# Ledger of designs, part 156: VHH binders against q84jc2

Target 1, 232 residues: q84jc2
Amino acid sequence: MSKMRNLVEEKFLEFYESWVIQLELYLHQLLIAHNNNTMSETELRHLISKLTTHHKAYYTAKWAAIREDVLAFFGSVWLNPLENACSWLTGWKPSMVFRMVDRLRKSRVVLVEAQVKKLEELRVKTKFDEQKIEREMERYQVAMADRKMVELARLGCHVGGESVMVVEAAVRGLSMGLEKMVKAADCVRLKTLKGILDILTPPQCVEFLAAAATFQVQLRRWGNRRHYVTHS
Short names: E, the ipSAE of ESMFold2; O, the ipSAE of OpenDDE; V2, 0.75 times the mean of E and O plus 0.25 times the DockQ between their complexes.

## First folded at step 9 (VHH)

Design lb55 (framework vhh_8fcz_2; at its last look DockQ between E and O 0.01; V2 from the best seeds 0.00; counts 0 for: pae E 8.6 > 2, placed apart)
Fold by OpenDDE, look of step 10:
Structure lb55 (fold): chain B 232 residues (1-232), chain A 126 residues (1-126)
Amino acid sequence: as target 1 above (232 residues)
Amino acid sequence: QVQLVESGGGLVQPGGSLRLSCAASGFTFSDYAMNWVRQPPGKGLEWVSGISGSGGQTTYADSVEGRFTIIRDNDKKMVYLQMTSLKTEDTAVYYCARFPYSELWEYLTSGSLDYEGQGTQVTVSS
């Protein structure tokens, strides 16, 4: 599936491929740590910190790229169709991680009542924040049907150069709005992740991060197989 | 059948060096990141180092960072661990390990890792 890519797409694709490879290496460390009952809390916290730093690096790169071309992330050529289908505002749905926690609770993770309560509070807050962002996004999407964007639709009919300038300005405005929304979504992701990690014990954090990384890696692999997409 | 055969272990004094080798067979070697893990006496399995399928990326445990180097030869289907400045706490049975993608969830939930190799003993003692 080769299509034309802009410079931002190419750069981020390279970054992301490398980032995912590194994630897999961290995953292996997490899996081993998860099954090592002799590791100290300090050691576990350090491992957790490595993973959180890795994730922060992703968003740092993402936000830099978004400043250049936010629209690239609404195509996300570095993702396969399955990954894209699971994306919410250019990333994972924040509320999804609670499903992961629920899954872990059904396995080996035992949460105390206080943790369960805090997780529920966080879930409610996360959902609220998601909805707020969605409403704002809807507002932008509806606003696209303004005069300038209608001109964009008319460009297919070979509209003159002046109209192109107007459309470009409109697209820039839209892009700025989209960038804001994407950043807001990412903030919710980061806050949610931090919230979960603050509630869980270090061993539970390791398990959670391992599960999340496993899911991400497998989703990519499944998607690649299904759609015959090869990534390095 | 997947096989991983570790070698190169031995007895060394603190500050010494060893080079471990792992010969892999029975799977597409380049498709898998490879790891070194170790089992110290009386402790659980500890992750030591990992290297991506292509060999382009490596990672290390803090305890071995700067002292150990992981490399691989995909043509020979080998992974190596160069160990320097060895310490007494590095004493362990060392294993090379891969994580089959199909077993990631199983390992996460059951804690059962298939050790394809017998490991190699590294003893650091004065």
Scores: ipSAE 0.838, ipTM 0.941, lowest interface PAE 0.5, mean pLDDT 90
Fold by ESMFold2-Fast, scan of step 9:
Structure lb55 (fold): chain B 232 residues (1-232), chain A 126 residues (1-126)
Amino acid sequence: as target 1 above (232 residues)
Amino acid sequence: QVQLVESGGGLVQPGGSLRLSCAASGFTFSDYAMNWVRQPPGKGLEWVSGISGSGGQTTYADSVEGRFTIIRDNDKKMVYLQMTSLKTEDTAVYYCARFPYSELWEYLTSGSLDYEGQGTQVTVSS
């Protein structure tokens, strides 16, 4: 039997596996840098730049892929079931990264009161942006329920009484709406990440990025181990 | 017991070359990324290079990019660091490092990283 994957899914699976492996290598560099107080600000900023460039590369690849097949990102084949269960609109939930930020309150490079206030303002704004997108997605899901026949056709199911051309036109409309919402959610993610990094000092940025990467790598490891156990 | 044993250090002239070796035991070697880290005199630990479990991906610190090459032999459970065009600032004790998935959060929250073993001393001097 042939694999039930299209070219977009296969290409992004290859990209994502490589991207996560590179993230883990950057995480190891971040962990060493976090525990080294002799690094210059220039050296720390270069490391932070490597991570921000790496995350931008992810969104560049994702946006190209969703333009071709946004549905590939809902229940993605390159994510394990635990990662998929933790997803909010095809990615991490922006407000949840503030849990990693809260870790910095216990760090040796403690947050000053001005930073705490700016981070709380950013948290409130991030929650507001999330709720706005959730309302838009809810409206889309109501509209999507009227298009169940189109979804079944996209998954290769036979559609009784419908012509192929009608189904194809509806699929294009569905995909365009989802693409817009996924990009909106990704913009909130990028604004939240940039906002946090703009507020933090370079040592605090390294610790924050290390915490975020640790959570992502650990979640993937736990899910892969559990997935193997359930499927073996 | 997990063991990492470094070797291959020595005294070398600026512009010279040296190959470091790391022998690993006590774990499934190919499941883990491996790293070289170093501690120069009077400084903290610096990350030098990393290699994925398969060996398909490598990453280097900007200070060594183009001069050092990290390679691994999964059958022999070895990691190597090929150093060329050595500079006086490369003088350090070099350590082979593994960050197990179960301990990543502990490494982040511990406040400092401690390594077991002797490492291997590289001295670049004229």
Scores: ipSAE 0.722, ipTM 0.895, lowest interface PAE 1.3, mean pLDDT 85
Fold by ESMFold2, look of step 10:
Structure lb55 (fold): chain B 232 residues (1-232), chain A 126 residues (1-126)
Amino acid sequence: as target 1 above (232 residues)
Amino acid sequence: QVQLVESGGGLVQPGGSLRLSCAASGFTFSDYAMNWVRQPPGKGLEWVSGISGSGGQTTYADSVEGRFTIIRDNDKKMVYLQMTSLKTEDTAVYYCARFPYSELWEYLTSGSLDYEGQGTQVTVSS
């Protein structure tokens, strides 16, 4: 590397690499549970709880890091370029996770009518919350652009310390607004995940969590520049 | 019905420029990050570039960064790849793909592309 990463980026990179390794270990347990019908409901619930705790730990670390440097999460050094390109406000888009549920239904997962109704209600709520955040983000971006135009006009193209101070204030304002939006998006993600897991039975939760972890692991592997393709 | 139609490919000389287009229909376009992927002759798929649903974030493979620009127009449901300084290594069939849980999902989980689009051929030759 020709340039140095800041301390926040370096610490979160180390955390994230460890976090993904542990996710892969949990994926192996999920796949065993998927293929082994002898696990009790209690054992399945314990595994599901480990996964939810693991995800909560991610957000705990993320929110601490965001307080120090929210911009690190827009084009993150711990993600490959493909992973970064697929982000919606620093993470997976909550409404799109229902496509994973839909695909599982087409294969092997059978949902009863009560589950289908609850999932549709959650899908609508999730989309509503997403749209609210997108509207707030649009208003924020417009407001920041207008403030920049006013600030430039007032300074009359001055160059020096005064212009630097105005830019610094604008950057701080952007960071505070972005932190709020990222946390709001993360709350929608957590509510959506919890809602899905509450609706699904423990075996169905294992299927869902396995699919989600598989996608995340495979996206990371595929996004690396060394393109090995496994065929059978 | 979901449809992604790539166009704008052709034969160009090294150092040349080309703009690829992808017309999308049959889905809520702004909900999806869009990507360009390519398949060089006799090789597997390579990811090239991606753009967030809002268009606010773009990213690129190291091999194309600084030379390619991804752009989207959510009103027209279009995504573009502006390519400059083309090299013979850029020769490939180029596909646009949705993220998440579409063509890319099928490829990552099965190893084959379950996408019926034809892509657009880019050939860079002296």
Scores: ipSAE 0.012, ipTM 0.465, lowest interface PAE 8.6, mean pLDDT 79
ESMFold2 (binder alone), look of step 10: mean pLDDT 86; pTM 0.882

Design lb56 (framework vhh_8fcz_2; at its last look DockQ between E and O 0.33; V2 from the best seeds 0.00; counts 0 for: pae O 9.5 > 2)
Fold by OpenDDE, look of step 10:
Structure lb56 (fold): chain B 232 residues (1-232), chain A 126 residues (1-126)
Amino acid sequence: as target 1 above (232 residues)
Amino acid sequence: QVQLVESGGGLVQPGGSLRLSCAASGFTFSDYAMNWVRQPPGKGLEWVSGISGSGGQTTYADSVEGRFTIIRDNDKKMVYLQMTSLKTEDTAVYYCARFPYSELWEYLTSGSFDVEGQGTQVTVSS
């Protein structure tokens, strides 16, 4: 079933498709850098900066879009079902990236004890922040399931201008709460990412970013194959 | 069938400029990022530049950044590479390519991928 897309969805879909393609290009560079030990630290830092800037651009666009319609991101028509299934509050779950870091430990990457300690501290902090957001989200969800949902259900049975206005007001209230939660989640994502990159050396950052980008790209590809969806 | 046809190569002096063109057919052009890669004499393929499907985003190898510009025309299904301040080390056969991730991985691990075009020779010499 083709879901009717609103303007926000359409615009963001276009943006995201382009953004993902650029991500793939950066992934290529990351992989090249990872496999080629000829790049200087300065060059690696520059590449890392490009990636971080790219991610910042995503959130800039996202936050602009969610101001218009945060609900669009809870359907995320630009994502396939698999990607959506793996989403936590409209994006990747921050604590998930630590699995990628763990993989680095098992790979050719050697982390010093000090790094391991800092990463663990960051992991704990990230989990704490996630839980805090989840509790807050639960509060909103429960609130919706309470009087508002019942009221919406009741209003749904009646056709009238006043009912429509009440429903719209309820939706707006929910949307404001959701926007706050999404932004909070995104902040945790960004802090987590920055934290990891601050702990890792440039070569390690490149490997980490490559792994993260690979995961994102592969997840999209797997989902598209499974659901016979073609994305650019 | 996917077809990529490169053109515009030639002999230029150091510091000179050259514009390469690639005509694409056989696939939805705007859905793919397009790339330029090159093969210097006696060396393997190396990535040079890439451009997103919409053309709004570009990226370059460090060796060519600031000197090369990649652009595309989705209506004409063309991708271009404007090269300036050419150096002798830019001498290579240049290929236009679309890179699915799977092919990129193969290229990066094995050093080879299927280049569909014949390429265009760029020679920078005094």
Scores: ipSAE 0.006, ipTM 0.299, lowest interface PAE 9.5, mean pLDDT 84
Fold by ESMFold2-Fast, scan of step 9:
Structure lb56 (fold): chain B 232 residues (1-232), chain A 126 residues (1-126)
Amino acid sequence: as target 1 above (232 residues)
Amino acid sequence: QVQLVESGGGLVQPGGSLRLSCAASGFTFSDYAMNWVRQPPGKGLEWVSGISGSGGQTTYADSVEGRFTIIRDNDKKMVYLQMTSLKTEDTAVYYCARFPYSELWEYLTSGSFDVEGQGTQVTVSS
């Protein structure tokens, strides 16, 4: 029962801490690559592939974990309060990554007009997919209030061991709906990331991935450096 | 005040081994991931390997994976690079490096990454 939820949280906390530490190591490699004009296209593509694989590994681990306990991802124990406050449906908001893309407009590796057009088209599509998921979440919350919540409230009025199993079955059903929505949101994230990388040249991909990783690492650091004054 | 001092380089034949050392001072060593980077003749800086602050995680450039091992000793404030099966392509000046969080955006904007130490020369030739 409760042991199962604790195990999922413990395993993913261990995984995520390791994953973020590895992301920071990859960020250092990206920063050196970004400052090196002598790297071949093959070398740059390999580095981009390394980062892409690292992000896919995150979603592989996440999807395994949400199959067991999707609720662990709402208010995650492996994220600090600032990271949790910035979360959109258990992760980064897809449209936000275009702020990292905007940085490339000022880089030394200039975006050509065709790339700018394709990135704008992708931004619009990403916002559309994002809004579609938000509407699905609203429908889920309303449905919960109008039928499942009323059902659970009625069951809660009757105290006894028999009602515990029925409530657990209902909660399991609700969790399956949340899992489907979280996976849909993650698919938009992965589709957006792939779309950006497909439009950009290898040097631009390195800069984009470095900017995104820098933001993620900095957000975690800012949240972790909150000062609490303790008075004796 | 922050100092990184590399040592251990030299001339070695292909297939040989060397251990590079980096002595760190002026910062809380265990709070920072440490990296080895190198500059081959006529090329820019290449990232070689990285190790987390605790030493629990390491990563390597493909060109050195399986041949090099990065190690750290936080009590001694040292990071090492154990190099085996050396190739002529490994010829470079080797530097240890850290990336202060306060400078990450500067590296992206237009800043060049500047190494802190003098480096140590590794030459692999017959």
Scores: ipSAE 0.724, ipTM 0.905, lowest interface PAE 1.3, mean pLDDT 85
Fold by ESMFold2, look of step 10:
Structure lb56 (fold): chain B 232 residues (1-232), chain A 126 residues (1-126)
Amino acid sequence: as target 1 above (232 residues)
Amino acid sequence: QVQLVESGGGLVQPGGSLRLSCAASGFTFSDYAMNWVRQPPGKGLEWVSGISGSGGQTTYADSVEGRFTIIRDNDKKMVYLQMTSLKTEDTAVYYCARFPYSELWEYLTSGSFDVEGQGTQVTVSS
């Protein structure tokens, strides 16, 4: 049964559709820049800055929306099922971007030993931060489940306004905890992205950003095609 | 199959204006963002501007922002580049371009990009 979209979902759907279209326009610029050596280092850094600013705009909008409805970001209406299936705490998993860096190293990107060492250090740090968040989420879920069991037992004895208040309190507690975890995950995402871009040279950053945008665009297109093919 | 036909180029003085046109056929035009790219004499391709499939979003290279305007007409399957305040460094062959979704990864990994049309020459000189 189709669920009515709330105001937060409707506004973010409009934002996200526009945001991903703009990302695709930047991707085309990145692809030409990557395949041609016509840009100075200053010009490349400005293009990289445009992409970084675009990503920051996403998180600015997301964090504003999360304050009002964090649950909208779990199983989002603006993403297809494939995009949602690839989500880890409402977004891409930070450690997975290193597989993209590894793939680029096997293609056209040549990294010097110092860069390889710094990337490995960042990969380990990113994994550690992810595992810490996963353990905190697990501890929160256990604590939440224990409160839910007590709450459900009490609801079996009570009917009316008191039962609604207990359910509402549980939902508020879930939302507060989820908001904190989502923001922590987003901070790891931003720190990982910044770390990679700080280690790579400007031409390497352009290739990395192009690969990341290509993956996101392809995931969206592939997921949309799969739904049509499945039902045709 | 796919055809992109550029026109509207010519010789113009610095500070002048010119409008390029691109007629598209052989694909679902409104599904694709369209781009203008250019090749200055003795140089590789430079990205100039892009416009979303619906026409609602545009992006410009730093060197042309504020001077060039990209426009599309999905009913006529046309994309345009309105150029003003032209400079000698704008001298190039101009191509319109699209990026088929099935070829995005190939463009990234192959290290090459092939223009589809013949282009239109813009020469800015006194």
Scores: ipSAE 0.724, ipTM 0.910, lowest interface PAE 1.1, mean pLDDT 84
ESMFold2 (binder alone), look of step 10: mean pLDDT 80; pTM 0.812

Design lb57 (framework vhh_8fcz_2; at its last fold request DockQ between E and O 0.88; V2 from the best seeds 0.00; counts 0 for: pae E 2.5 > 2)
Fold by ESMFold2, look of step 10:
Structure lb57 (fold): chain B 232 residues (1-232), chain A 126 residues (1-126)
Amino acid sequence: as target 1 above (232 residues)
Amino acid sequence: QVQLVESGGGLVQPGGSLRLSCAASGFTFSDYAMNWVRQPPGKGLEWVSGISGSGGQTTYADSVEGRFTIIRDNDKKMVYLQMTSLKTEDTAVYYCARFPYSELWEYLTSGSFDSEGQGTQVTVSS
């Protein structure tokens, strides 16, 4: 077992670093755009589309990588410890995104009653879907808590015969189940994001996307700076 | 003290070209993505282009893509904007900008954005 990451982890680390750098560039565009009341609706929708396309690219790459090694996404090497501590099933807990909406309502964004009702309905549905996923995860808790054991079994696949076939089948079964659960969680994340963007007006969508990107960039920067300061 | 000094603006004919420069000092330049933003007469700030700290990634506003090129030189601590096929709608004061990480939330919640430099005027007219 070397200190080097496996090929899936190395490739996704490179992808993720590039993806976050691009998100930061879009964040800067959003930070200027949210204060520009002379942008047309067409311009706003193009910017929103750039952000949603960027997020879709993340999930496209993630789902391809999960087929090769879903366990790499539990305690990901490309996230700092602070980012990993905030993860639920390999990503942001879907219902936590509503804290961003609530923060915007308290400061800058004004929502009409119809929007508030639709957002509350979506929040309830999102929490329900989260709880369904948590109930389904019960059968995989031992695999997640013992991810090291599964990885050691993969590394020890130099044992022949019937025992190897049984271990390989068990690993495939756990991996397929975990892949299904991660994709289910990601689908809830995507449905929740789309639902929020459908309820909000284009200027409000820009505010929401800017807030979400600001939080993600600050979380990554804060976690990385603590690492460098500690090892001075 | 952080300093961003824009230069290279001027009067140019439609279809012409111009290169803007931004000299940076007082911070670790390569740690920050750099941006060009502009303010057309009587309008709010408009984002033009951005470039990552390493220079490996660039993005452009739809209105300038294919006509403008953002470049950085980390050794000289410079950002450039090469503008071609200029149009009258490109007339604006152009600012070089960075976004300090400690101020990101303030930019989001405030009603205004304060540029760090004085800008450079580009005027495109016959």
Scores: ipSAE 0.726, ipTM 0.908, lowest interface PAE 0.9, mean pLDDT 81
Fold by OpenDDE, fold request of step 11:
Structure lb57 (fold): chain B 232 residues (1-232), chain A 126 residues (1-126)
Amino acid sequence: as target 1 above (232 residues)
Amino acid sequence: QVQLVESGGGLVQPGGSLRLSCAASGFTFSDYAMNWVRQPPGKGLEWVSGISGSGGQTTYADSVEGRFTIIRDNDKKMVYLQMTSLKTEDTAVYYCARFPYSELWEYLTSGSFDSEGQGTQVTVSS
């Protein structure tokens, strides 16, 4: 069974496929840099900058797309079910990256006390921000039972006249709220990422980014293998 | 068994050109992005260039951008590196490299990289 996709879904799917491919190419650079210690600090910073720019490009594209159709991102047809299951408000959960850092600490990454303290502070802040967003999202979810949304549920999209206007208004209202929530979540993601990179040394940043990219690539591969999903 | 065989290296003067080749076997070639890495004398490995599985995307180290071109032929299971405007600092053993998906985490945590090929020597000297 083939799923029908709208224009926003199709466009973003193409973008995302390309973006992930590029991410993998960056991953290879990161891995070589991480394991060979041949790059200067300046070179490492430049590589880190390339990766951060790549991530920023994702959000630029995402925000352009959600302005057109935020609902597309709650379906996320470009992701497999496993990726979707691991998604929080259309992306990675910000607090997850701290667990990843913890894993790295148990391997080769040695953090000084000052770094550990700053990371913990950032963790607390990140969790706080996540909770705020979750509460707001809950409010929207509860609001789905309001009069307008009930009317939407009752009439559906095949009704004309005034009822259509009510439905459209309800959908617009919901979409606006969701867009706000998604943007808020993305801001937390970006702030968290920036915060981590500001705390870590350039070599540690490279390792962190490599780990993140590896996780993303592998999650996608695991999910694709499990569910036999083809996105291209 | 996985095999990568590099060739095309040699001695060249600064400003010269070389074309490296890598013959791949033992794995689904198109499923893997391929890379060129190099090891200068007395130094560790450094990444040079990468190309996606389909060949649609390429990337280069800043030091070789505009001078090197990576291409692949999936039918022939070949990867190439066209090098132009060669510099003395390009002197190295060049390896064709893939990153097995099953070993990504291990490579991330182990700190060791094993090139699957013998490499090809490129020497740029006056």
Scores: ipSAE 0.883, ipTM 0.963, lowest interface PAE 0.5, mean pLDDT 91
Fold by ESMFold2-Fast, scan of step 9:
Structure lb57 (fold): chain B 232 residues (1-232), chain A 126 residues (1-126)
Amino acid sequence: as target 1 above (232 residues)
Amino acid sequence: QVQLVESGGGLVQPGGSLRLSCAASGFTFSDYAMNWVRQPPGKGLEWVSGISGSGGQTTYADSVEGRFTIIRDNDKKMVYLQMTSLKTEDTAVYYCARFPYSELWEYLTSGSFDSEGQGTQVTVSS
């Protein structure tokens, strides 16, 4: 008997598989654009907009899904084990994108001193925002190990109308706390992405987005090959 | 050995139609997204359209959206580009391309990949 997936998990699995396939198609467009020095600024900006819209669609779908079941995003069934191992609060760790930015320093499209300074300032701010969220998660985990959770665990052992209602209310409270934390992390992700794109020129934005998408697609491929050998 | 062979190009009047074909061999065709890219005279490579390995998803460059359709036949190992309402700006050598996962970083760095086909010339003029 296979474990049953809930409706949120099945629906988001379908969405995510389609979303990643579309990302790969956009990546191919980015790779060609990156190697074409005859494209206008308008053409490059339009392509960048296509990618930012695609990422925004992901967060729109994610936030609708976590409202229904935030726990589906911890150990997600639509991610392979390698992708799950690399996740930080249900997604990419914001500071990791600065490794893709570091690649631009070795690119044929040179970063100017003013951009390097602004990117470093953004990196520091992003790290600070990450630390705030990590402290919130630590406080959340401590609260799970202490407070009335011990009493709620005892109540959960008594299956009967009154205790069921109390346990359900507590679980809803825990889920709402996690939802708030996940949304906070996603806001840092979106702010970091926007910040980088605001600092970079259009050709640099295309290279950055191509590098980020390449990493994401390759990470999924590496994990899926291992997963298919093990589980399929 | 991976091989891609394009065909179907030619001379056509503005507003006309052409269907390009790409025959693939030497790899598991359905495992790879396929792309059409073109090189107009005096320009670099332009991405035109892409199709997922299953054929379930397609994407188009803005300049060809609504005029071109990409389709694939995995049993025949073929990808096609149906072009309608052709404009003089569509004049280019058209290439069939795939981007192997192992070569993505090299392509990002160098701009070259061995899976490019030989191309087929499309000329739109009176």
Scores: ipSAE 0.727, ipTM 0.902, lowest interface PAE 1.2, mean pLDDT 85
ESMFold2 (binder alone), look of step 10: mean pLDDT 82; pTM 0.844
OpenDDE, look of step 10: ipSAE 0.679; ipTM 0.880
ESMFold2, fold request of step 11: ipSAE 0.048, 0.493, 0.014; ipTM 0.521, 0.834, 0.365
ESMFold2 (binder alone), fold request of step 11: mean pLDDT 83, 83, 84; pTM 0.853, 0.854, 0.857
OpenDDE, fold request of step 11: ipSAE 0.882, 0.010; ipTM 0.963, 0.269

Design lb58 (framework vhh_8fcz_2)
Fold by ESMFold2-Fast, scan of step 9:
Parts: structure tokens; C-alpha cells; sequence
Structure lb58 (fold): chain B 232 residues (1-232), chain A 126 residues (1-126)
């Protein structure tokens, strides 16, 4: 009775470990750049482009993996329990980043009135898109508990052959619906990230990306230390 | 006690080569990504290159990509920066750096970070 990871889980675990290691290297570059007032706009824009390309690579790999096994992304084996507990539809909650931008404003980032207004407009739109997806997820969960699904589950417990094929088709249908919702959530994440970067100046973009990467790296480290703390 | 000791700097002509070394002690070397950062005269700190704890991944600033190579030897607790095709713009004090997870947010928020090493001077001139 071995609990083995499937092929999709093994491949994405290898990808994600490499991706996070690369994110940490980019974070170190961002931290140094954040403290350098002599960098040109061109140099800063190129660094920002490295980070946005890195994040896009994550979604390219994720969407390929989700086509094969979307359920691998619910309770992911490449994430520790703390990272999984903090997930909203298999990733970060889009509205969370605005709280981070607001904290940076109070810390060191000087935002002009026009930027504040655009960020508030983007925050409202992001929250609206987020709520729309939450309603879709609720409808999905209700559909999973629908009488027809209960009947299919009951049928699958009693007979083989035809009933097994019907249950398998239903499960594939559910997985396709879940894949669509996860991709919709990821699109909101990417639109929110792009929107913020379009509003911020290059130095502000560097600080924002550094804060986001720091948060992600620290969350992973805190979760990884949990076993040491509970066993020590 | 944590120590990082840089060496290998010197005077070179444009187009020349140098190899910088960083000797680490006082921490589990393989658990940390290592970085080379530099401070040119009259400018702020510039990140040059980074290498993962295992050595399996590297990244470079655009200004040095294709000219510099970062490598590490975990058995010897050393990180190196092989510099080729040196330009006058590469003139700087070079520092070996690591970023402990406990200090990331403090560095971002306050900008305060103490160097663990003394640095090594690289001067590129005719």
C-alpha cells in the first residue's frame, strides 16, 4: 500500500522546485536593485520583464499540467501544508496584492494621486472578478452534490461495465469544469499583476515584485519549518 | 560566527580577465544561494550574479551576461566569479553576499543590510 505520486505530480514537483529556486535568485537581484537609485529606467524595465516572464512560465507549465490532472492542484504535493492552507483556487488571492501595495505606500513608496485612483479602480474591478469566480465555484460545489451525481455515485458502487463508464465520463466532466475555473482565476491573477505594473513606475514595480517574492519565499520557509517545530 | 572573505581583485586592462573568490564559514553553505554584488565609484550597489545552493541554477545581470560565470564548490565552501572581456564599466568593489530568510523583509522595508565581507577592488583601466 504505497501512496505514490502520479506522473503529473512528479513532473510539476520537479518544475516547481526549480521555479522557486529561480524566483529566490530574482528576489536577490530585486532587493539590490530596490536600494540602487542610480539604475536607469531601461535597466529597471528589463529586470521587471525577467520577473513577469518567470511568472508567465509558471502559468504555462501549470495550465499544461492541469489539462492532464487538475485535481493535482487541490492539495498540491509540491506545496507544504501552510502554502496549501493559504491558497485561493490553487494560487494567491488577487485582492491580497492591493493590501501589500498599500503597506509599501506607508513604508517607502511615494504614490501620486493619479496612481492611487487607478489602483483603487483596479482593486474594485479585481474584487468584482474574484467574487464572480467565487460564485462559479459555489455553483460547481452545489452541482457536485446534485442528486444526479449522488445517483451516479450510488450506481458506481453496485455494478461494473456500463456504470463504470458513466461514472468515469461524469468525473472527466467535473474535472473539465474545475480546469475552466482554475484558468479563470489564473487569468484574474495575471490581469491584476499586469494592471499593477502598468500603474506603478519602474522603481515602484521593483519594490512591489520584491515584496511579493519575499512573501512567497518566507511563506514556504515558515511552512517547511513546521515539522521541525512540531517534532522538536 | 558568519564570515565571507572576498579576494582576487586587482588592476586589469580592458578585455582582460580576473577570477574572484569568496571563502565562506560559520553557516551551512549549501543551504544558501550566493550572490556577487558590486559598487561602482559614485553609484549604488549593483547585483551581478547569483547561484543556487546546489549550484544547479545561475542568473546574471544583463550588463555581464555572456562575459561572467558564477560557480561554487560546496566541499570547499567557495563561490567564484570568472570575469572575461572586462570593461571600464566593471570597475567596482565586488562583494560576496547571502540573504538570510529572516532578513529579507527588513532589507526590503528599511534598506538596512550589513555586509559580511570586506569586498575586493576591481579596476579596469588602460
Amino acid sequence: as target 1 above (232 residues)
Amino acid sequence: QVQLVESGGGLVQPGGSLRLSCAASGFTFEDYAMNWVRQPPGKGLEWVSGISGSGGQTTYADSVEGRFTIIRDNDKKMVYLQMTSLKTEDTAVYYCARFPYSELWEYLTSGSFDYEGQGTQVTVSS
Scores: ipSAE 0.704, ipTM 0.893, lowest interface PAE 1.3, mean pLDDT 85

